# VHH binders against q9p7j3: the designs that were tried, part 3

Target 1, 174 residues: q9p7j3
Amino acid sequence: MILPLFPETQVHVFVYENVSNCAAIHEQLISQNPIYDYAFLDAATILYKKQVYSAIIRALEDRRDEQMKTKTIHSEVILSLSPKTEISSAFRQFSMTKKSKNIVVVKIDSKLTEEEEFERLDKLVEGNRVEFSDEELQKLIDFKVLKKNYKLDPSTLENPLASILSSIALRGYS

## First folded at step 1 (VHH)

Design a29 (framework vhh_7n9e_1)
Fold by ESMFold2-Fast, scan of step 1:
Structure a29 (fold): chain B 174 residues (1-174), chain A 119 residues (1-119)
Amino acid sequence: as target 1 above (174 residues)
Amino acid sequence: DVQLVESGGGLVQAGGSLRLSCAASGSIFSIYDMYWGRQAPGKGREWVSGINSGGDSTAYASSVKGRFTISRDNAKNTLYLQMNNLKPEDTALYYCATWDSELYGPDYWGQGTQVTVSS
């Protein structure tokens, strides 16, 4: 996939359901194991492919403009999903936890081919890989979590896409 | 569905300028990131320039940076490419395309507009 603003950036997004080893993965992330250098998101927080790509684009824009608030591009993706610029809050809202069951995994600037990343992640994640599609994401979303994270009211819940994308795009703008 | 129609191509001398337009119809233009690509005779497609849905963020291939400017008018559902200081190596079919992560299938592409730069 070509990102119009970042055509030379390799982006891979993977979705896993019924993951049984989230606690083990979380321990590796806390230990800063470089093998786990990905953005591991709780699928309960992701409703649309556009939501993920908007956060990726925002993170890449912040890196280009030397305005990253976190230490890695993958951490910046997690921050960029949040309507606020507070790092701890964003990670609490969107990151995988030990209790997560379904996850979305983002890789940017891979040194591996897409096929090699699929093979690598399938060994790290004990779950069922599913297609990165709006249909599959809508099976895994928790609307109570989504509503809280983006402060959605009943008038926007029926079609929240524009509100979510605006929240991501307008985060931290003066 | 999104339909894209390019216009504004033509024959120009090296050092000249052209302004390309891409008119969009169908789905809401303002929600799409857009880009311009080109295909030179006998070569594959090359990315030229991109712009986000809001029009406030742009990117350019190194070969055109400083010479080309991408812009959009969401009220008119139109994407533009201002091409200055054209070189013979810019000769190509120029096309616009949308990026839509929600749809299964290929990106929406126009038929293209031919740009020929003579020396």
Scores: ipSAE 0.000, ipTM 0.174, lowest interface PAE 17.3, mean pLDDT 81

Design a3 (framework vhh_7n9e_1)
Fold by ESMFold2-Fast, scan of step 1:
Structure a3 (fold): chain B 174 residues (1-174), chain A 118 residues (1-118)
Amino acid sequence: as target 1 above (174 residues)
Amino acid sequence: DVQLVESGGGLVQAGGSLRLSCAASGFTFSDYWMYWGRQAPGKGREWVSGITSGGGSTAYASSVKGRFTISRDNAKNTLYLQMNNLKPEDTALYYCATGEYFLSRDYWGQGTQVTVSS
């Protein structure tokens, strides 16, 4: 995928359901194994493709402006999903856990083609790959988790997308 | 919160052996990758070796591969570096470190000095 403001940045997003090895993946992420240099998100927290893209764009803007708060672009994507700048709470809210069942995986600055990344990632993730689409994401979302993470109230329930995107884009501003 | 205390350094002759220990506290040691680094006078920090949280995988810098062995004891919250066939160029301050994947910080110990005489 090509982003308008970052046309030379390679972006790939993958969705897996019924993942059985999240505990093993989590161990590799904590060990900072470079083979696992991806953003692993809990699909229970993601409702729209635009939500993921907005976090990616924010992370790339922070990298461009030398304002990243985390050590990798992938961890910055996870932070950028949060409406707040507190790193530990963002990771508790959006990152894959040992108990996750469905995940969204983001790769930025891949030196591999999308096909090669699929081949590699399919060896790391023991689950069923599905299309990265709003339809598939809506099958995996937990609305109770989404409402809590973005502090959605009854007045915003008729347009949660706009509220979510604003939270991501305006994170850390007044 | 995080505390890392290295020990076991000293003066040793070329060809000799030394075992370093790193006592960890203030975090769930078994959840984190650990590594050893070193810094010689007038040089930058050099990565030496790393080990995964469960101890199932290890990696080494080419300069020490085959001579050094990293290991850990999660029950004792301790990281080890067994150094064999030491060379004068291994002379450095050795320190252990851990990085929190999600927090963008590396936690470093004060180090233990290793001096190898020719």
Scores: ipSAE 0.005, ipTM 0.171, lowest interface PAE 10.4, mean pLDDT 82

Design a30 (framework vhh_7n9e_1)
Fold by ESMFold2-Fast, scan of step 1:
Parts: sequence; structure tokens; C-alpha cells
Structure a30 (fold): chain B 174 residues (1-174), chain A 121 residues (1-121)
Amino acid sequence: as target 1 above (174 residues)
Amino acid sequence: DVQLVESGGGLVQAGGSLRLSCAASGSIFSIYDMYWGRQAPGKGREWVSGINSGGDSTAYASSVKGRFTISRDNAKNTLYLQMNNLKPEDTALYYCAAGFYEDSLTPYDYWGQGTQVTVSS
């Protein structure tokens, strides 16, 4: 995808369900293996495509303005999903864990095409790729986790999009 | 595989101080959230303190708050626990643990062998 304010930034997003090797991926992330330089998110926390894109845009804005709080753009995406500016809380809330079953993978500044990233990730992730769509994400979400992460009241659960996007865009202001 | 080695434990009198260290192998230390836990004989494992990867957020168990201070030096791949005003109840084997984004309820990363702290009355 091409972002209007970041037209030279390549962004690829992939969704995998029924992943059996999350523990192995987690160990590679801890080891700083450069092959795993992606944002690995737990799909239980993601309801909309716009949720992911809003976090990407916020991370890119923070990088542009020299205000990143984490060491990599991919870590900054994870932080940007959180309504708070607390790094460890954001990672606990949104990052893939050893126990995750479904994941969303974000790549920014890829030197590879989307198909080449697909071929690489398909070798790293032992699961079934599904389309990055609101319909597929809604099959993988955990609404209890979503409600807790964004502090949603019961009245907003039927249409939480505006609250989620506001939380991401206004992180640090509210 | 990450290796964590604790040091600095020993025997001290009540009211005394100790500084524990945890040395990590490799340059990967800087991406971990780091934790101190402890276990006394006959008791379950309990969380003591945590510090995020950047060192700008810390948390403490109520039993040690105000007496212990957690800190880290990412350039030296080392985690510290400054323990002041020690009590006999602090007697335990102290472990450091590394996690990427885990809390004290579901730690699933590396743990060290531990360093023994004994506080005499």
C-alpha cells in the first residue's frame, strides 16, 4: 500500500491463522535475527485494517519528526497501537507471544516486492495465510482483549472503530 | 540461546544492603524487559521487580517498594537490584528473567540459576 503522506514508503501486511511455531518465532525476535525484522502482532488484538494502518501512520509520523521512542520502525508500530506511551505495556498488549495462534505481520521499508516478502514469510511462519481484510480479522479477534486494550465500554463494542482510531491518533495527548 | 548469570548474593544482617547483578550474554539484552523474582523454601515463586527494555519504566512488588531499586545498563548488558533495609523475610534465592513483552503472571523467557540472599535477624 501507498500512504498519501509517505508515498515512497513500502508497507506490506500479512495475516496468518493456526500458526504452530510462534514459540520459535519469538526466540528469533529475542535473538535480533535480522531475517525476522517485522512487527509480529497477535491477531487477537486487531479488529480492522484501519487499526493497523493508523498505527503505521503514527509510527511513520514519529520517525519523520525524530520522536520515535523505540529502536526500530517495527517496534514503533507496536507501540503506536497502544493508547498509552508505555513501551512494555504496549508490547504485552499487542505483540505476538509464544502462545499466539493467529498473527498479523507488518513490514515497512521493504527492499522486496510483496510477493518476495510472501515467499520469505511463508518459510518462517508455519500457518495458513489469509487475506488482510476486515472480514478475516473479525474471525480472529478476541473482543475481551480488544475491550481491555482500548478501555471500551459495552456501548461502543458494536461499532468500536472511531474509538480505536482516536486512541491511536491521539496517543500522548489524552 | 541467552545465558543469564546472577551474582552479589550473600549473608547480611537485618537492616543491611546488597546489590545483585545479572549479566546477559550477547547484544540482545537491550530488547528484553527484565525482571527479578525470588523463591524461599516452602513458598511459591514471587515477582519482585521489573524494568522495561528502555529503562524508563519500573514496577515493584508491594513488599519491596521503597526499599529495592531496579536498574539496567544496556551498554554493559547488565541488570541490577539495589536492596536496602533488608528484612529476614527477604531471605530467598533471587533470579533474573528476560522477557520480550511478558509480565510476572505469564513469564515464558529465560531464567538464571539464581543467587542466594540470607538475611539474619
Scores: ipSAE 0.000, ipTM 0.127, lowest interface PAE 15.6, mean pLDDT 80

Design a31 (framework vhh_7n9e_1)
Fold by OpenDDE, second read of step 2:
Structure a31 (fold): chain B 174 residues (1-174), chain A 120 residues (1-120)
Amino acid sequence: as target 1 above (174 residues)
Amino acid sequence: DVQLVESGGGLVQAGGSLRLSCAASGSIFSIYDMYWGRQAPGKGREWVSGINSGGDSTAYASSVKGRFTISRDNAKNTLYLQMNNLKPEDTALYYCAKDLGYTEFWSDHWGQGTQVTVSS
């Protein structure tokens, strides 16, 4: 897909449930295997499509403005999900772990169609692809983790998305 | 596995009051934020109110603010919703939920609900 304000950048987002090889994927990421050039997110931390898109946009803006804090656009996406500026915290909060079972995978600067990219990614991820939708994401979310990551409380329940997006947008400005 | 059982619903006239209760099974009630939601006929589920685990923080949907009061008794594993100045538009099936209450999503962490009907 093409994002507004970034028409030259193609982005794909995939959701997998019941992934059996997260530990193996994690090892490849640690090894910086270029085949695994994606942002692998723990789906337990993702509630909204707009949350993911907001992080992607933030990362792209950082890149555009030459203000990336991380080494890669995909790591910047992970950082951008976090209300905290610390990279380690962001990864702890949002990145796929060896214990993850459900994941959201983001590809930036794809040269392939969504289906073509999926075919590539499907060789890496042993799980079931589900639709990238709020409906599917809400089935995978850990609300305790979500509340912790964004410091959500009952006062934010009418519009938790706004709180999340504000946290993403205002990172580094508090 | 926590069971939630709502009660206290009924038929009331506009301007009347009801007090809903939600009894939770198990001994871990006190660690969860709890929420009330409702679903009116022909409408989707909506968040009504929330209270943190300690009971010191509460929140309300704009439509019920000033009229409803959420509370909890952790010793009794019970969540309450005092509903005053009820309106016909408050007619709905009311649910209590554990660690859930956002307006956009629902899960199986809800009880069976208790019916509240407000007549004009």
Scores: ipSAE 0.031, ipTM 0.366, lowest interface PAE 4.7, mean pLDDT 89
Fold by ESMFold2-Fast, scan of step 1:
Structure a31 (fold): chain B 174 residues (1-174), chain A 120 residues (1-120)
Amino acid sequence: as target 1 above (174 residues)
Amino acid sequence: DVQLVESGGGLVQAGGSLRLSCAASGSIFSIYDMYWGRQAPGKGREWVSGINSGGDSTAYASSVKGRFTISRDNAKNTLYLQMNNLKPEDTALYYCAKDLGYTEFWSDHWGQGTQVTVSS
């Protein structure tokens, strides 16, 4: 997928199911180990590829405009998934936890090819890699978590994508 | 490496107020987002409130929203939690920490804390 306003920016997104070492990965994230400079998301919170790309675009816009509220572009992606601007709320809602089992991993501005990032991540993540597709994400989503995070009511279930994308785009404006 | 020391706890009656302080030393406090957490006996650790490095964005747990106010003074390297209309269920040991986004799940970075006891 090509980012319309950032065609020069390399973006790689990976999906892993049945991950057994989330606690160990979480320790590395807490210690700010630069080897783990990725956005590690709980797959229970992600329903669509467009949801992830919208958050990436918002994070890149914030970086371009010198408006980033977090330390790294990857942390800014996690923040950008949330309709709120508070870092604590966004991380509680979307980031992986020690108990996560399925994760979505985002890398921006990689100096490596997609294949090289796969090889690197496969050494860090003890799980099964699956395709980054709406079909695969649909198998890992927790609809209760999604509805709570985006304040979706039953009447919007017919078109949750539009509501989710609007929430990401309007972060901090309402 | 930031050293954090909490203070300001004590015994107070329900409906009362307390102001907690967290003094930072050893590093540049002004570049870190900060948070307050708490733990009551027999309960898990609970995130209470967070504030960004600039002090212009704050977040609160639903149990304390409207009663507690988090603030910071970067010139004094100090984080504050103003607690109003205290309830017995607010009784806990309160901690401050750098907000790395993940710490409420990990919570191993807490210092000694400051005890808050609210009598009925």
Scores: ipSAE 0.041, ipTM 0.365, lowest interface PAE 4.9, mean pLDDT 83

Design a32 (framework vhh_7n9e_1)
Fold by ESMFold2-Fast, scan of step 1:
Structure a32 (fold): chain B 174 residues (1-174), chain A 120 residues (1-120)
Amino acid sequence: as target 1 above (174 residues)
Amino acid sequence: DVQLVESGGGLVQAGGSLRLSCAASGSIFSIYDMYWGRQAPGKGREWVSGINSGGDSTAYASSVKGRFTISRDNAKNTLYLQMNNLKPEDTALYYCARYPDLSWEGFDPWGQGTQVTVSS
């Protein structure tokens, strides 16, 4: 996808369910293997496409303004999902773990087409690809995790979008 | 980008009420999630309340929950903030803004705002 605000930046988002090799992927991430240069998110933390896009926009704005808090754009996406600016906390809240079963994968600055990235990821991820859509994401979310990560009131759990977006937009303000 | 103009601020006594309005130009307002923020003199920006495009999901800062109500009228391209039981600490310039959307328009800067002053 080419973004109007960031026309030179290619962005791809992929969703995998029933992933059996999260432990192996996690080991590659901690070893800093460059073929795994993606943001690997636990799908239990993502309810809406707009949630992911808001985090990507924030990360790209921070990169444009030379205000990134992390080493890579992909780690900046993970940080940008969190309502707080504490890096370790954000990674604990949103990153895939060895025990994750469903994941959302973000690639920024790809030199490959979306189809080529799918072919690459299919070799790295042992799971079933599904559409990046609100319908598919809502099958994979864990509402207990969502509530904890965004400090949601019980009354907002059925329609939490405004609370989630406000948390992403307003981290670092006042 | 949507042009937004805030109005409805003024001077009010503690315990009083004000209704703020945010008028949007054009008919694309109805697709955007919106929020109200504020900035008091010498302080940073503070988020106050948010509402989704359909008006069925709202969120509030702890400092205003139970006293403020956010709403919208998409037919009139207008966002509202009903402020009840106002306190001196609510004194600030109030701004309406659009949340970023799937079109990657990014976070819009705040406009002119509307001044709310609450006397003790």
Scores: ipSAE 0.000, ipTM 0.154, lowest interface PAE 16.1, mean pLDDT 80

Design a33 (framework vhh_7n9e_1)
Fold by ESMFold2-Fast, scan of step 1:
Structure a33 (fold): chain B 174 residues (1-174), chain A 121 residues (1-121)
Amino acid sequence: as target 1 above (174 residues)
Amino acid sequence: DVQLVESGGGLVQAGGSLRLSCAASGSIFSIYDMYWGRQAPGKGREWVSGINSGGDSTAYASSVKGRFTISRDNAKNTLYLQMNNLKPEDTALYYCATSLEYDFGRGYDYWGQGTQVTVSS
């Protein structure tokens, strides 16, 4: 798969369900352990593959344009999922928490293959790997969380993909 | 369900210009990031140029930078590639594509059928 504006950027996305060690992972993220340099997202907030890729592309655009608001490309992915450009709100809305059960993990600029990253992540994450697919994501989403994060009303929820992608692209307009 | 149809290719002399078009139908074109790729005989597919959904961010392969310009008209669901100062090395089948197209929740690279560009010396 090629990202249209970043054809040479290596991107891997992983999904884990029934994760039992989210509290331990969260402690490593707070301590900024470089082994955990990934974007760890709560799967309750992610409905579509396109949602994740749109945030990745926005983060890569901000890095290219020297407009990153966070210290790492992975933190910038988390920020880019939010309809607003406020860092603390974005992390509260989309980041994995100690109480998360299902997570989406993004790695950018890996020197490793997808298989090698799986081997590494399987040592860090105590859960079951599932396909990064809309079908699997829709089993893990919390629609109440999604509606709150993107301010969706009943009419918008009929076609949430278009609204979510527009929110990520515009990032600052309600 | 994006359907892509390329046009505008042809035979042109070195130093000449061509404008390629990619007409999209069947989906929300304005949300997709798009790119042009090409494939010369006996070679793999090469990325040429990309553009974001809004049309305000572009990228180019080093071999075409300064000579090609990618643009889009979302009202007409059309992607363009303006090619100037063409070289024999630009001879290839040109495709428009998006890697963010999904069908029934499954991601894939989605390519049109292509339009042939031949540059004579």
Scores: ipSAE 0.026, ipTM 0.524, lowest interface PAE 7.6, mean pLDDT 83

Design a34 (framework vhh_7n9e_1)
Fold by ESMFold2-Fast, scan of step 1:
Structure a34 (fold): chain B 174 residues (1-174), chain A 122 residues (1-122)
Amino acid sequence: as target 1 above (174 residues)
Amino acid sequence: DVQLVESGGGLVQAGGSLRLSCAASGSIFSIYDMYWGRQAPGKGREWVSGINSGGDSTAYASSVKGRFTISRDNAKNTLYLQMNNLKPEDTALYYCAAVPYSDWLETGMDVWGQGTQVTVSS
């Protein structure tokens, strides 16, 4: 993927379904193991590719402008998915948990090729890789979680893309 | 769906200049983030420069910073790449692309033009 304003930034996004070792991965994240320096998202919270791209762009803009609120670019992606500038809330809303079954994994500034990241992640994640596409994401989303995270009403939930993107863009202004 | 047609390529001597144009038709051009890419003989596609929908934010590959300038005229539905101090290694097919992740009208695929050839001789 090429981001027009961040074209030299390497971005890789992977989707895994039926993951059996989320508890083990979560333990590695808490211990701050550098091998796990990725944004691990619960796929129940992600409906569109554009949702992930918008959060990545926002995180990169905040890094460019020296306005990051978190220690790493990957943590900043997680924060950027949330409409509020509250780190613990964003992580509760969007991060993978011990009980997650399907995950979206984002890597920014990789020193490895996409193929090498894929081989590396396949050793860390015990699940089935699927295409990063709106079609596959729609199979994994939990609409109750999406509604709660973005404060969607029933009419907005019927076509939530614009509302979600607006919420990400308006982070810190509510 | 947006259609893109590049023009302005040609043969130029090292140190020379060229201005490339990308004319858009179909969808509303002003809502797209755009970029220029290139493919040199025997190499993969390489990103060159990007510009947001409003034209107020730009980015450049390190290999072209200070030499190339990207701009757009939304009233004319046209994207430009001003290339100065051209080098033999700039020889490539140059193409423009609309990035659909910023475009609410598209299906999630980049829209590319057919390209315009730039050849820089020494």
Scores: ipSAE 0.000, ipTM 0.203, lowest interface PAE 16.9, mean pLDDT 81

Design a35 (framework vhh_7n9e_1)
Fold by ESMFold2-Fast, scan of step 1:
Structure a35 (fold): chain B 174 residues (1-174), chain A 122 residues (1-122)
Amino acid sequence: as target 1 above (174 residues)
Amino acid sequence: DVQLVESGGGLVQAGGSLRLSCAASGSIFSIYDMYWGRQAPGKGREWVSGINSGGDSTAYASSVKGRFTISRDNAKNTLYLQMNNLKPEDTALYYCAKGYLDTSFEYHFDLWGQGTQVTVSS
């Protein structure tokens, strides 16, 4: 995927369901194994493709402006999903856990083709690949988690997209 | 919840210039990446240009690169397209839109305005 507003930045987004080795992946992430340099998100927290793209764009803007709060672009994507600027809170809210079953994986600045990244990730992730689409994401979302992470009330639950995108884009400016 | 209204189209001779505007209602305009698309008579819609929420990153279709300039004024909730050195093949209904580019490299637009007609005579 190429973002029109960051045309030199190669972006790939993958979705896996029924993942059986999340605990093993989580241990690799804690140990900072460079093979696992991706943003591993819990699919329970992601409702729309636009939610992920907005976080990616915000992370790329922060990198461009030399305002990243984390050490990697992938960590910055995770932070950018959060309505807060606190790193630990963002990871607790959106990052994959040992108990995750479905995950969204983001790769930025890949030196590999999308096909090569699929082959690589299929060796790391023990689950079923599905298309990155709103339809597939809506099968995996947990609305209680989404509501808590974005502080959604009944009036915003009818159409949460605008509220979520505002939270991502206006993070730190309320 | 945002509405888009395009203006600035008209009749021009080849080599002429036009500036299109897209006025958005609602404060959420400033958080969206915005796009210009067009549809020529008897053809499908095609992407023309895009600009990020901050206005500092832009992209253009190869057919218009070097001739068109996209810009935005978030304080006025307005998107612009400056079109220079217009050609007869630029004749189309021009739409502003919010959307995204998917993994198949197709542009998906969530919200389209009514459009503004541009006709270039030779």
Scores: ipSAE 0.000, ipTM 0.123, lowest interface PAE 18.2, mean pLDDT 80

Design a36 (framework vhh_7n9e_1)
Fold by ESMFold2-Fast, scan of step 1:
Structure a36 (fold): chain B 174 residues (1-174), chain A 121 residues (1-121)
Amino acid sequence: as target 1 above (174 residues)
Amino acid sequence: DVQLVESGGGLVQAGGSLRLSCAASGSIFSIYDMYWGRQAPGKGREWVSGINSGGDSTAYASSVKGRFTISRDNAKNTLYLQMNNLKPEDTALYYCARESFTPLYDTSDYWGQGTQVTVSS
């Protein structure tokens, strides 16, 4: 994908369901294995493609403006999904855990083609790859998790997109 | 055709240090993640350390963390492994590998011939 404000930045997003090796992946992430240099998100927290893209754009804007709060662009994507600026809470809210079943994987600044990243990730992730689409994401979301992460009330939960995007864009100012 | 040539191994006493080098040719070194692996006598290959293409992200196997340091010089197409406080269990043939090294990738095309490290007790 090409982003209007970042046309030279390669972005790939992958969705996996029924992942059986999340505990093994999580251990590799804790040890900072560079093979796993991706943002691994719990799909229970992601409702829309635009939610992921907004977090990516915010992270890229923060990198451009020398305002990143984390050490890597992928960690910054995870932070950027959160309405708060606290790194530990953002990871607790959105990052994959040992107990995750479905995941969303983001790669920024890839030196590989999308096809080459598919081949690589399919060897790391023991699950079924599905299309990155609103339809597939809506099968994997946990609305109780979404409500807690974005502090949605019943009226906002009926049409949460604008509230979610605003929370991501205005992180640190709201 | 990627060629990787390791050097810097040798015999060292427990508690000693060695620096390994890997000279890369045949591809653009600066765009690839690089790894060090090792194979002890009678054992399979195991991952030791990795470094991303830019040199700012590193990872280590639990057995070597705090003792080994991986680094790279993209201008010289060279990967390094600084090994401190060596133990007899570090005795192995040490290999340089491009980013397809791990068993999870099921590839081995870019491993070098290796450099022998022997740590005496």
Scores: ipSAE 0.000, ipTM 0.098, lowest interface PAE 19.2, mean pLDDT 80

Design a37 (framework vhh_7n9e_1)
Fold by ESMFold2-Fast, scan of step 1:
Structure a37 (fold): chain B 174 residues (1-174), chain A 123 residues (1-123)
Amino acid sequence: as target 1 above (174 residues)
Amino acid sequence: DVQLVESGGGLVQAGGSLRLSCAASGSIFSIYDMYWGRQAPGKGREWVSGINSGGDSTAYASSVKGRFTISRDNAKNTLYLQMNNLKPEDTALYYCATYGLPEDWSRTEFDYWGQGTQVTVSS
């Protein structure tokens, strides 16, 4: 995918349902194994493709402006999904856990094509790959989690897109 | 393409009110989700309020909840921000922005922002 504000940056997003090895993946992430250098998100927290892309854009803007709060661009994507700049809170809210069943995986600055990343990631994730689409994401979302993470009130719940995107794109930073 | 022009800023005393407008050129204003952001001197960007393309869903930053109201008139291609009970901390350059189009991700246009309108609140 080519982002209009970052045309030189390669971005790939993958969705897996019914993942059976989240505990093993989580252990690799804690050990900082470089083969797992991706943003692993719990799909229970993601409702729209735009939500993921807005977090990617925000992370890339923060990297460009030398304002990253985390160690890697992938951890910055996870932070950027949160409405506020609290690292531990953002990771608890959005990152994959040992108990996750469905995940969204983001790769930035890949030296591989999308198909090559597919082949590599399919070897790491024991689950069913599905299309990165609003339709597929809406099958995997947990609305209780979404409401808590974005502090949605009844007026935004029927159509939360604007609230979510605005929270990500222009949240304050130091 | 879409071009955005903000207006309505100015100097106001604490406790006062201002109404900001964002006029959009380009015939597809009604399909964009939009938001207001602000940037104070020496500070980073802060999201203020968002509204969906249909105008029936809104959201607000905690710092402005209960004081600001976002609205839009798609027939006039205009976005509004009604600002009440202004505080010195609201002093900033206010700008409107589109987030891009929902129908084609390969053609999402994240970079449509206005140049802003200055709001100064004296204490």
Scores: ipSAE 0.000, ipTM 0.139, lowest interface PAE 15.8, mean pLDDT 80

Design a38 (framework vhh_7n9e_1)
Fold by ESMFold2-Fast, scan of step 1:
Structure a38 (fold): chain B 174 residues (1-174), chain A 123 residues (1-123)
Amino acid sequence: as target 1 above (174 residues)
Amino acid sequence: DVQLVESGGGLVQAGGSLRLSCAASGSIFSIYDMYWGRQAPGKGREWVSGINSGGDSTAYASSVKGRFTISRDNAKNTLYLQMNNLKPEDTALYYCAADISYWGPELSQYDYWGQGTQVTVSS
């Protein structure tokens, strides 16, 4: 995917269900293995494609403005999903853990084609690849986790899109 | 839920200028990336320009780059398109659109659209 407001930035998003090796992936991420330079998100926290794209756009805006708070664009995507600018909290809320079972994987600035990234990720992730679509994401979401992360009340929980997106887009605005 | 109302169109001579406005009501305007598109009679919609939620990143179609300037005022919930050096081929119904994520020139994928404001450029 190419974003016209960031026309030289190539974006790929992948979704995997029933992943059996999250503990191994987590270990590689902690060791900062460059092969694993992606944003690995827990799919339990992602309800909409627009939620992921909003975080990507926010991270790219922060990079453009030289205001990134984390060391990589991929960690900045994870931070950008959070309604707060606290790094450790955002990672606890949204990043993949050893116990994750379904994951969303974001790659920004890939020098590989989408097909080549799929081939690489299929070797790293032991799970079933599914389409990045609202339909597939809604099968993987945990509404208790979503409610807690975005502080949703019962009146917004039935249609939380606008509340989630405003939390992401207005992070850093008064 | 965001409602968009375009204004500022009209009849203008080639080489002239117009400033279009798009007023937003409903949901919070500042969360949306905003876009201008246009549709000439009998044709599909063409992407013209885009601006991010913060107002500090812009993009333009090659046909209007250097002539048009997109801007926004989040305090007034208003999007603008300053059109200079207008040409007869700029004649179209101009629409604003809002979305959280830019879907590229495929305008049919955007969440919210206005009714449009007509711009007619005579030779």
Scores: ipSAE 0.000, ipTM 0.147, lowest interface PAE 16.5, mean pLDDT 81

